# VH-VL binders against q9vpl3: the designs that were tried, part 119

Target 1, 224 residues: q9vpl3
Amino acid sequence: RGKINIQRPKAPHYERARVVAVTQPKYPELPKAKSCFKTRAERTQQQQENPYNEIIAREVRNWLDHSRLVAFFHLSSITADDIFRVRVQLHKQNLHLKSYGSKIIEQAVKNTRYEAIVPLFHSNHCIVFSPDPEKTAALLRIVRRVPQMVLLGGIVEETMLSRNQLVAYAQMPGLHAVQAQLVQTLSQAPGHLIQQLQAHQNSFVQVLDVHAKNQMNEETPKST
Short names: E, the ipSAE of ESMFold2; O, the ipSAE of OpenDDE; V2, 0.75 times the mean of E and O plus 0.25 times the DockQ between their complexes.

## First folded at step 6 (VH-VL)

Design s12 (framework fv_anetumab)
Fold by ESMFold2-Fast, scan of step 6:
Structure s12 (fold): chain C 224 residues (1-224), chain A 121 residues (1-121), chain B 111 residues (1-111)
Amino acid sequence: as target 1 above (224 residues)
Amino acid sequence: QVELVQSGAEVKKPGESLKISCKGSGYSFTDYWIGWVRQAPGKGLEWMGIIDPSDSYTRYSPSFQGQVTISADKSISTAYLQWSSLKASDTAMYYCARDEGIYESYYFDYWGQGTLVTVSS
Amino acid sequence: DIALTQPASVSGSPGQSITISCTGTSSDVGGYNYVSWYQQHPGKAPKLMIYEVSNRPSGVSNRFSGSKSGNTASLTISGLQAEDEADYYCSSYDSSSTPYVFGGGTKLTVL
C-alpha cells in the first residue's frame, strides 16, 4: 500500500457508462394513449437526439466549464497502443485526452460561447483538457513527438486561441510572462519607463503584443 | 543568464570511443531540448539529433542514426554525445544548442561554444 | 547534404542594405513558418538572429529583419556595419525525416 494515485473522485468507465445508459430499462411516460404511430420524421429526430448523446454532451460541457486549458487536435490514423501511450504521458502532467463524436460535440456546445469550435470536429479529432494553463508548454512538448496529432487551436482562460496563438502562449515563460504583461501595460501608456526593465523584457513584450492583438481579433464579435 | 558550456577539445585515433558533454545553466534544464549540430572543417552546419532531458527521448538525423548516441543526466544538467568507434570523417566542430521543444519552435535560441574533435592516425 | 539554397557570398558597404535568400520547397520553407537565421563569426558559435520567419530575439538589432514569399525566405540587414561581416545560415522545419534542415551558408563581406 504505497500509492494513493487519485487526483479526483473515481468516475465510472466511459465505455461501461455508455453501454449501461443505453441498455438500462427505462419507463418513458410516452407513448401517449392516442399516439399509436410516430412519423418517420419523429422517429428520426428521436434517434438523432438519443439519451446517450445528451449524457456525454453534458460530460463534455462539464470538462469545458471546469478546464482552464482546452486544446483541439486533428487525429490521423494511430494505433490503440500508441494513443494509450500518449494518454499516459499526458495524464502525468494533469492533461486529459478525450475523444468524442462530432454530433456529441455539437450538442455539447450548441447555444454556448464555444459554438465556434464545431467546424474543427468535421473529421477525426481529440481534445485535451487541463485545469492548469501553465501545462500548455508540457502539452505541446508531448504532442510534438506525435505526428498523428495536429494542433487546431484551443481555449485558455475562456479565450479562443488559434494554433499560432496557443504556441505563442506556450512560449511565454511563467514568471517572465507576468512581468512582460506589466511591461506591456506600462509601454502602452504615454510616459517614462525604466529603461532596463523595457530592454530586458522587449522580446516578451513583442510576443505578448502579437498574442493580445490576435486574441482581440478572435474574441471580439464580428456582429451582434 | 542562459549558458551552455561544452567539454574541451579532443584528439583521438580511429576506432577509439569518445563522449563529449554540454552543461546547461541559468535555466530549468528539463524544460528545454538539447540538439547537437556538426560542422566539418570549412563546411556548413548539419543537424545530428536532439534529446528531451525530462525523459531522455531522442530523435536522430537519418545520417547519424546508429552512428552516435545522445544522452542526458538531468541531475547535473548535462547532455552528452558519444561514439563507440570514431572514424577520421568524424573530425569536426560539435555544437550543442537549446530548443524549446514546443510544438512549432524548431529553432535553437542558445548555443554552446563548441567542442573540436580531431580524429587522425 | 545541403537542403536549402543560399548564395555562397554577398557583399555590401557600410550604411547599405543587403538581402540574403534561402530557397527550399513546399515541404520546408514554403509549407511552414518555421524559418530561422543564424550569424556565425569566424571561430565562434552560431547566434540566433531571426526565428519563425520574422521574429527577433531579445538583444538582436532591429537592423535585422526576416520575410518569406513562397518557397524563398529572406534575411535583410539594413544600415550595414563592419561587425555584420560573418557567415549567415538559414534553417527550416522539414516535414520529412529531418526536422531541422540548414542552408549551405552565405559569407557576408563588408567592404
Scores: ipSAE 0.403, ipTM 0.663, lowest interface PAE 2.2, mean pLDDT 79

Design s13 (framework fv_anetumab; at its last look DockQ between E and O 0.29; V2 from the best seeds 0.00; counts 0 for: pae E 7.3 > 2)
Fold by ESMFold2, look of step 6:
Structure s13 (fold): chain C 224 residues (1-224), chain A 121 residues (1-121), chain B 111 residues (1-111)
Amino acid sequence: as target 1 above (224 residues)
Amino acid sequence: QVELVQSGAEVKKPGESLKISCKGSGYSFTDYWIGWVRQAPGKGLEWMGIIDPSDSYTRYSPSFQGQVTISADKSISTAYLQWSSLKASDTAMYYCARDEGIYDTYYFDYWGQGTLVTVSS
Amino acid sequence: DIALTQPASVSGSPGQSITISCTGTSSDVGGYNYVSWYQQHPGKAPKLMIYEVSNRPSGVSNRFSGSKSGNTASLTISGLQAEDEADYYCSSYDSSSTPYVFGGGTKLTVL
């Protein structure tokens, strides 16, 4: 099926500066007088925690920046064997299952357009990343068999979607279906082409825009 | 055009085996699940079970677990419902129906025409 | 194993609006938005009329609408017509037993 990768127009200087800025040490400096009396254990633990957190937070940021589909799940107790089987099945569909600490997520999204996702990580969770938004239906087909993974919501094409909005998005014609309709429309007379393109684009954009404008709150199936 | 075409009516005796079929066309057969629903004469609808044809993952209603076998042959886009030993109480209309098989989509959008199974001495 | 409760029959005159109820529990109708409604004419297969509580498939008349409150879902048929005479079944996801539970069915008679 056709996949669409969107590359935002960015100045090459900006992209190079972004990589350099991420690799620079930006941790606040402690007053030198106070830091001079740190024990060896405190220094080792502080250095390990801070650099480790930054490295993992950069990994999360990289996934968020390069994924057109991101889905958030509450994760109930699950065996290592079961989660491994799910991860393998997702990977076959170019869907990447990850889990990160809530502190790292907060650091990764701080002062970004995604800061609103932080409350989703108060409990045990996992995240699925993919460059392929047309794989949303495949994702939801796989997790339907995994009761330990409860969908909370997601991000599609940099737009925050609630659980219900993401499910509705998965039920729409996929990008391959939209692409196939565009090819078929282009092979028709000019008048039909303009009308069909406007109708299909308006329908898709309207559904996505409506769901993107709705309140994006955490939602789970109700239970006992 | 999405179609589910079921095998013809069956008349059987208690103790005989039976396998009825449901052939899907007009869509990608392995992208959707197939459910089976029973309707005894003059009675309502009862869900029996469902199958994902892509890998034959199945789930049965507790009332039918161990009583029937649901299977599929994806190479010919066909799902099956099978009894190893029929009972008179198995006399009913049996429907196959399509489910999108996505999280939070628990409904049947297309139905077969039904297969009448009559089990009598 | 717990069937959803529907009235056995409902009657209405042409042009009237009628409502068919479907009562479950917090494990199905009350706890989830996975309620659907099916219409079945005698000798025919069921037809999906409403899914996910209130959504209408393409090709289904806008005279059919769905809603729920608490543990009870409702199918409303406005502008009742003779061809609406049929059996109607609700269905829901059920977390306590199976992913599909049907109601007992309601026979709609158009007087």
Scores: ipSAE 0.041, ipTM 0.548, lowest interface PAE 7.3, mean pLDDT 77
Fold by ESMFold2-Fast, scan of step 6:
Structure s13 (fold): chain C 224 residues (1-224), chain A 121 residues (1-121), chain B 111 residues (1-111)
Amino acid sequence: as target 1 above (224 residues)
Amino acid sequence: QVELVQSGAEVKKPGESLKISCKGSGYSFTDYWIGWVRQAPGKGLEWMGIIDPSDSYTRYSPSFQGQVTISADKSISTAYLQWSSLKASDTAMYYCARDEGIYDTYYFDYWGQGTLVTVSS
Amino acid sequence: DIALTQPASVSGSPGQSITISCTGTSSDVGGYNYVSWYQQHPGKAPKLMIYEVSNRPSGVSNRFSGSKSGNTASLTISGLQAEDEADYYCSSYDSSSTPYVFGGGTKLTVL
């Protein structure tokens, strides 16, 4: 028995929508906002002096450099027991689930080829790493049973893929070399890949928020 | 060649139990999920539930939760749909169908031929 | 429960093109690219014709195409042939804990 059994499968998307609606990002800054006591430069200096973040950032860089498969997820509220079961199931397939703060990820990927992923991590998130890109199908089969994990996109063989492209990669039969060639072909399609990944994330969040609000309006109709 | 073969037609009385089967062949059975879809006489398609045969994880439609049990025996590549007590309203054609079970793949690529279940007093 | 709205029937002549609509909400058809279409001949099992809005399985004629605009998905059949006469069902992912919802079905008559 290797498969994950989730205790609350009945309303997973409703629970996702509720968490997203409650935790929806606020506007973090205004372009013309004035700083309070400490200037931006002073805060930047203090952030650069945090040695703990640099240690974890090096760990993140190590995972990125040694993984041929990296998948990015939004993570809704999940119990410690449930996420542990997911981690165990993934580990059996040489898939490693990691969670890092957005500031640590930004520090880890700054001035690297991966800097473009930073905007994906402004909300609750997790990352799955693997040295084996053939495990993409196994990853997506496991995650389909975890409604709290929403796929945002990934990196396969150093190529950034949108959610739909990563799913297509997982469905392709054949030799590794053929799949890698098709991935490159798919990624060369016209468009803004990073904007598409962000748009899918924001669009998904908006759809979930609308769904949650519609359900709340139906549950508690405005009737006086 | 991928094929799903279902058990033969059944005629039952209300209150009786029933277990129908769906046998997969031509592929790795535990790599795909098996869904059950109901079609009442003259009506459309209605999803009942789905099973991952690798560990028997199941998910049911709210309308069928507690009304039926879905199971699978991976040693013989067979999935099952079972009722403990049939009702006349259970009269329908029942299809099993295969889903890749991969994230974002919510479609059935191969279907069984169907099992007609008639429940009459 | 029919979650997606399809016209009950549609008709065309051989060689014409017809379109069958499938209308849902932002929580199913409008919110996701998980729309599929199934063809069912009388007394037969459904057959997958289109998946993920616009993709065709191997063996399905290129006369069949799918698209989506807002909350409405469409199946278009060009160069109608007699064997296209069947019932057509759309299906979509639904975020309300029912990952497979179906339309009521459309009977296509080729006259």
Scores: ipSAE 0.275, ipTM 0.606, lowest interface PAE 3.2, mean pLDDT 79
Fold by OpenDDE, look of step 6:
Formats: sequence, structure tokens, C-alpha cells
Structure s13 (fold): chain C 224 residues (1-224), chain A 121 residues (1-121), chain B 111 residues (1-111)
Amino acid sequence: as target 1 above (224 residues)
Amino acid sequence: QVELVQSGAEVKKPGESLKISCKGSGYSFTDYWIGWVRQAPGKGLEWMGIIDPSDSYTRYSPSFQGQVTISADKSISTAYLQWSSLKASDTAMYYCARDEGIYDTYYFDYWGQGTLVTVSS
Amino acid sequence: DIALTQPASVSGSPGQSITISCTGTSSDVGGYNYVSWYQQHPGKAPKLMIYEVSNRPSGVSNRFSGSKSGNTASLTISGLQAEDEADYYCSSYDSSSTPYVFGGGTKLTVL
């Protein structure tokens, strides 16, 4: 009984080899951790004339219309887990992280004041919405943890800002405080101006009255 | 007014554990990161690490990784720096500082008064 | 690792303008406005003087200004006063490893 050479097994007969080759279980490649974000290709395929796209587009529009802070990010090789972590952190600050397809964004902003943002969405991207522009600093602090989120720009108080402008805006102390101070100063300015104008007028009138009284006293003939 | 108040000077022996504190006030403690900076006697500033008090996210300098632990208790607006086993070489002034930077900017705008740690046999 | 090089010491007379340089080894220091400057008096905590190369925090004298050319950041102190005698440290972001890198410090003496 020939010693089965376990170290170099003889190649099976051609027919057996063929059967073994055909019967080799093709193990499905473990689904690559489906990044919660569908590949661009998958997103594009799903976006074919689906009435659902219109609904989503309306949603995007609603977010844009009701947000005072909108920030646009490019996502560079970010994992679903990382996105989830960031989303949770942002949510705690009432910041809402959303991701939409480029076509949906295009549809959503078509013929609107936001049409200029379309070029920002040619790659994997996400948008952060907030009703509070004061949360800009909080947003930018949170994203510091995620280098995969690259800031592209944003909209604050209906004004489109570049990346640098948005960072600068976030660093400005108390815009609301300054605005409030400005409003207070502006609201007080008319009152102060009126007071100053009235003060000068009153002073003038007083001086004129004194002058008139002095003239009347000089014209009173000393009845001797 | 923003203030960072650190714990008092410490005199320890080699091998002892130590935890020093930094309490923030005058601002929302969870909105800003807190960094720790070491300054050996007569030497320059050396960044040790930083913590986000909101969720205790930490980042360490490679030189201090595993050598110290940075933590925070947001309920009392306090950050901590601790050693499990002190060395004579740990003798230094330790500063906590608030990181005011955003996104890709990093700088400390407010500093604690410092905690002197002396480790001697 | 980015290293920041500062002169060990600089001196000036009252009323003069002096400049402290901070030179980075990496081109990345030149690309972004990540440089900050800190003043430290003996026995005191550091104080932020300049952030993002040229921005001055509230409460800092306008005598202090920051600039950058290439890989070298500069802190300029105009109208030098006795109170300006201190150690000055530059800091920068290191994208490769650490968010904070400090220079070796410069001792400014007012003569």
C-alpha cells in the first residue's frame, strides 16, 4: 500500500481535478463593510427617475431654507463608524449631518439661490445643517477629530462663505453680542442725536433769548 | 472671565502616583479642549496631550503616550493629569490651557497658573 | 516631526523694534497660518500674543505683530518696553504627528 506522500500529494486524475475545480465552493466575498454611504455608482443607479428623488429633493430644500448654518464637507475615505460617531456628536449640538446624492442636490437647488453649491457635490460629500449660526464654532471643533471630513465651505445667514471665511466667522467673538451691541447702539443713536440736536437748539434759543432780553433792556429809555 | 485654576504644588517621591487638576470657569467647559504642557526647570514648553471634555476624547504627544493619563470630569469642569509612577525626570511645571482653535487651527488662549511637581528621593 | 527653531536670545533698547524668528523644518509650516506666539515672564504662565500668524487677541498690545515668509514666522515688537522682557515661544501645528509643536524659546532682554 504506497505511502501517501502527504507533503506532495499527487495531482488528482484530470477528471477528478475538473470536478473538484467546478465544485469548489465559491465563498461569497464577505461583503466589504458596506460603508453606510453607497458608492457613487450605486447612488447614481438608484437615482434613476425615482419619484422618491423628488421627495428627497424637497427635504433638502427644506433643510436649506430653515437652516441658518449650512456647512459642506468632502468625505475622504471615511468609515461608516466614523460618520456615525461624528453624527452623534453633532446631534448633541443640534447639528444635523446629512448625505445626499449629487443629482438630488442638483434637483433640490435648481432655480434657487443655492444653485452655486452644485459644483461642491461632485464627490463623496456630506452637509451639516443647523438653525443656529452660533453653532459654527462647535461644528468646526467637532470636525477637528475627523480629518476625513474636509470643509469646503458653507452658508451662514444666507451668505455663502468660503472655507476660510467660515473659519473666520466661527472665530469671531459674540457676533450676536456685537450685533446686539450694534443694534443697541443704532437704536440709541437716533435718541442721542436728537438729544444732541435738541441740546444745541436749546442752547441757541437760550443764547438768543438772553440776547433779546439784553436788547430790550438797552432800549428801555431811562425815564429819567 | 475665563479662568483655569490648577491644583497646588506637589512634592513626591519616585514611584508614587499623582493626579493634578485644572478647573475651568467663566465659559462652557465642554465646548473647548484642554491641553497640558510641561516645562522642565529652565527649559521650554512641551505639549503633552489634549482632551475634549465633552466625551473625554484624548490625544497624546508620542513622547508622553503611556506615560501619563489625561482625563476630565465635565460635571465639575475639571481636567486631570495623572501619573501612575513618578520619576525624578517628571520634575517640572505643568500647565493646563484652553484650546481655542477650530477645525485646523490649534492654539491656547487661556492658561492655568501652573502646578509645580517636584519628584525627589 | 516638525521642529521649530528660534534664536536663543534677542536684545533691544527701549523704544526700538525687535523681531524674533521661528523657522520650521517642514514646508507644511509655510502652507498654513498655524503659527502662534506666547509670552512668558519668569515664574508666570505663558500668554497668547499672536495666533494664526498675525492675529492679535483682545488685550494684547498693538506693539506686537506677527508675520510669515516662507517657512519662517516672525514676531515683531515695536516700541520695546521694559515689561516686554520675557521668554517668547512660537508654536505650530504638525499635521504629521502632533497638533502642537513649540519652538525652543527666545529670551528677550531689554537693555
Scores: ipSAE 0.648, ipTM 0.823, lowest interface PAE 0.7, mean pLDDT 86
ESMFold2 (binder alone), look of step 6: mean pLDDT 92; pTM 0.942

Design s14 (framework fv_anetumab; at its last look DockQ between E and O 0.25; V2 from the best seeds 0.00; counts 0 for: pae E 6.0 > 2)
Fold by ESMFold2, look of step 6:
Structure s14 (fold): chain C 224 residues (1-224), chain A 121 residues (1-121), chain B 111 residues (1-111)
Amino acid sequence: as target 1 above (224 residues)
Amino acid sequence: QVELVQSGAEVKKPGESLKISCKGSGYSFTDYWIGWVRQAPGKGLEWMGIIDPSDSYTRYSPSFQGQVTISADKSISTAYLQWSSLKASDTAMYYCARDEGIYDYYYFDYWGQGTLVTVSS
Amino acid sequence: DIALTQPASVSGSPGQSITISCTGTSSDVGGYNYVSWYQQHPGKAPKLMIYEVSNRPSGVSNRFSGSKSGNTASLTISGLQAEDEADYYCSSYDSSSTPYVFGGGTKLTVL
């Protein structure tokens, strides 16, 4: 401990500059036995509060909160040119390919309903975010040309889906059309919002190719 | 209900061209890839290549790259396998097959009945 | 350039269980879960029996099961029946040569 015990001076300017330049600026007490046995890597890691981790974790939270489609992939070895080409192809479809450290993902989703995704990030991975859940089919068509990206599962409309469920979702063009119709209708007038929400909740109106006269006559007045 | 119907058997001479077809029905043709598989007489299955009919993206086995052309006409739900110059070694049964789902599972869930191509002088 | 290795033939009696092996490398069977099995009766097109190592398509008997360990996938047929007599092919994604690799095939004879 010779270097620790030499610290008698009250010249904080140079000590503060050295500590800040290498580690977080803490002025430790005389070392305890447990502290003396920590490796330099462990001390540097523990003493450094990397502010970029919090900024990046906020970015992840923002993507998760504002994406109606999130897909998780295992990423096998791939060239920088190939992954760049894939990122460009995805971007053209409003699909945003991202990769984050597993520790950052863990920080971002801690104490949220998304904690279940953490195990997916203990291997090589990437994530695709999009505000457009109707782009799921386009996503899957692009990545099937990229065997290095192996689909693990996803989140659609805040619902976690397995790989097979996500694929099945992508094959439902009627659902995509119904959601697009609802968004378009909502932009027309607030007075139609109740009718569209009831039609959305009552899927038989959209699935059946028949007049919903009993639902329109009897249940519409009750729900309105 | 999903069905792949291939064109009929062909008898050709070396050097002739040939185009065989595979018509898909009972599903959305552009949502699935179509692969071609060769089986020489008394031999096993050989993958030749695959096509995405939505934009004609095509991949070939290295053994067949430059030997055949795979194409599709999505307006009539039909995939094609074509030779510009047949060889006697092209004598085989040729199957088309659908790759299941929009995600690559690398397997063929529905197969055509096969097209026997015989090339002899 | 290296196909998946299968035994040339396998035989069994009705009611018995048999296993057909499919050995590859870490670039295909060992590295990915995209192994499938096909049954082909004489003069017929192949039929998918197992996909993604162990999944059965609708309409395939639960007597057929699949597994893998390391670089070897296995198709197990329990309660062997005369109708199971056919050729069986394994297939896998292969990152080293072609996207699709077939095994050489195994002729199953029901005694």
Scores: ipSAE 0.087, ipTM 0.562, lowest interface PAE 6.0, mean pLDDT 76
Fold by OpenDDE, look of step 6:
Structure s14 (fold): chain C 224 residues (1-224), chain A 121 residues (1-121), chain B 111 residues (1-111)
Amino acid sequence: as target 1 above (224 residues)
Amino acid sequence: QVELVQSGAEVKKPGESLKISCKGSGYSFTDYWIGWVRQAPGKGLEWMGIIDPSDSYTRYSPSFQGQVTISADKSISTAYLQWSSLKASDTAMYYCARDEGIYDYYYFDYWGQGTLVTVSS
Amino acid sequence: DIALTQPASVSGSPGQSITISCTGTSSDVGGYNYVSWYQQHPGKAPKLMIYEVSNRPSGVSNRFSGSKSGNTASLTISGLQAEDEADYYCSSYDSSSTPYVFGGGTKLTVL
């Protein structure tokens, strides 16, 4: 019984080879994790003059109008899973990650003060919205885990900030802390002023008293 | 005041396991990442890895990937560095440090006192 | 991988100003202010002296200053004192692999 050469199996008979070739299970290529983000092409095709675009544009406007923190990110080869993970993390911090087509963004910000952001949306992008500007630091800490999210800039308290400015803003003490410090400083100022004013007044009074005493001593005739 | 206090010096033999600790105090432990830095005797600083204590997210240097395990227990504000099997080459001073950076800025503002690990046959 | 190159040693006399350089191999070092500096005395832990190229943490002497030109960051110590004798390490972010890259260190000797 000839040793089955397992290293070089004899080619099966033509008919068997044909059957094996036809019966080879075509394992569907596991759908490449469709990036949750539609390709630019898919987005552009869907963005034809669809009444739906107006609705989405309105949504974007609404987000912009009600957000005190808006951050813009470029997405570089990010997977849907990664986006989901970061979305969940952001959501825990009341940060809302959204993605819109460039045309929708353009429509949304047309004739608004935010029109200058349109050039930022020529590639795959996402926007993070928050009603709380103090969450800037939290946002930037979360995105550290996702190098595929590249910070482009943002809007804080209706002010457009560059990437560097936004990072700098995140490093500043919170508004409340700064306000508290300011209030503390301001509350100390009147006290200091009053002390200084009182010190001068007291000094003046002392000088006047000394002068008055000297005058009284000069007017007291040495009763010989 | 922010402080990182590390466990004491360790003397081990090759093949033994080791876990050293770094306890943070004076700040919210989960708000800052903790990094580990190795310094071999007479050598420079080498970054090993970093952990986010809030959810134990970790990132390792390629040189240390699979060689060590970084972990944290946020309930006691402690980060850990552990070896499953020590080598003589692991003899070094190990520092934990708090990462104060943001986004793509990485720097350590507070350091532990260091843990000397000596591995000698 | 970004490599940071520092001089092995620098020396100065008390009262002098000295500069320690840190040169990166990547253009990324030039793009952003990622450079930090650490001081390490013998047998002690490193101490942050400068972050983001030129910022000083609280408690660090104003004698220490940082700057960057091109791919080279510099730590300048003015009015050199005996206590400044230490090893100094620069660090930078590497976007390609590691968030922390350290230079080889510079030994500063005060003569």
Scores: ipSAE 0.698, ipTM 0.846, lowest interface PAE 0.7, mean pLDDT 87
Fold by ESMFold2-Fast, scan of step 6:
Structure s14 (fold): chain C 224 residues (1-224), chain A 121 residues (1-121), chain B 111 residues (1-111)
Amino acid sequence: as target 1 above (224 residues)
Amino acid sequence: QVELVQSGAEVKKPGESLKISCKGSGYSFTDYWIGWVRQAPGKGLEWMGIIDPSDSYTRYSPSFQGQVTISADKSISTAYLQWSSLKASDTAMYYCARDEGIYDYYYFDYWGQGTLVTVSS
Amino acid sequence: DIALTQPASVSGSPGQSITISCTGTSSDVGGYNYVSWYQQHPGKAPKLMIYEVSNRPSGVSNRFSGSKSGNTASLTISGLQAEDEADYYCSSYDSSSTPYVFGGGTKLTVL
């Protein structure tokens, strides 16, 4: 995204401005202007009803259905060239890096066993998919070199794993089925696992906040 | 069988350059990262940086970034730590150590014997 | 850097049990199960004693055990022996820009 429009100069199109001025008389303009503004609820409703979002949500569901390994990452600022190099390295290992908006993720997992992951995507994120769970170790070794990608957790063989559990799984090639079953039993409920995933995300956010505070002191109110 | 062998002790003057080595044997050198740990006389352990020998990717502690260079030559299974200009404060024991980190920076399972660097006029 | 807090010294008699603490924060010891312990005898390189909180490498006596509660990890040495006299360092993964953090070290004296 990059906020391409931040430096757009104010240059109203002459023809458009003239047409608007002519077609919107001053007195009736207020009721028409008000009806032209959608309420926050109406805008939210329109986003949920967007056909484009449903098409992409179906793509996400397809990735989830055909992937035995799914890993979730927080993504910090990274150049397009750097992320492209990461995608190439991952693709060689049958690992597919995808980025989707949080509303699309919510639509994709709604009414599925993975609905509980939605809170993980409130900040900038990306997801890696693979049909091959044996590639977990290769995935983690590649992303270890990308400090902008911070592991939040994942799904292996339909079992939700925390950051630490996913790393532990990667240490045991060939024992993945036994490890996933044990992890599922120990966690008992996916809801409790989400608390662990959010705790790891919050710990990372706290670290980022401390670094930002040390540089700028923006979060500390001065002269209160 | 797994062994990390470091170069011998060095005595240098301030302003001189230095490159010390750490040779791995008994394992696949490119499958493990090599970290460097500093220990000033009578002080504790301090991490300096780490290298992936497979493509020479490096990561440094903020305290040492720009002060030292870590490199590796995978054809001879050797990692290096080098200074362009030594200071008296660089006097310390320097250890190399092996890390099998998949994602997290785990732990050091094997350590070199250490290289004592003394910088004095 | 020294980010983890250890007592400077601890002492015990042969046959007793002693515990060395290692205290950090939720971004290191408290947040992850990646705590290791190293033993260093004078003039020698450190030796890995415990990794991932409680695991022992091959060749390390079962008298050494590790645990963690909240932000504090502990190394316990049971059946204390004269050869256990050494400096002990804890280390943890840290999610900050310095992924390895060490404790200040604890000198164990066997009386």
Scores: ipSAE 0.346, ipTM 0.621, lowest interface PAE 2.3, mean pLDDT 79
ESMFold2 (binder alone), look of step 6: mean pLDDT 91; pTM 0.933

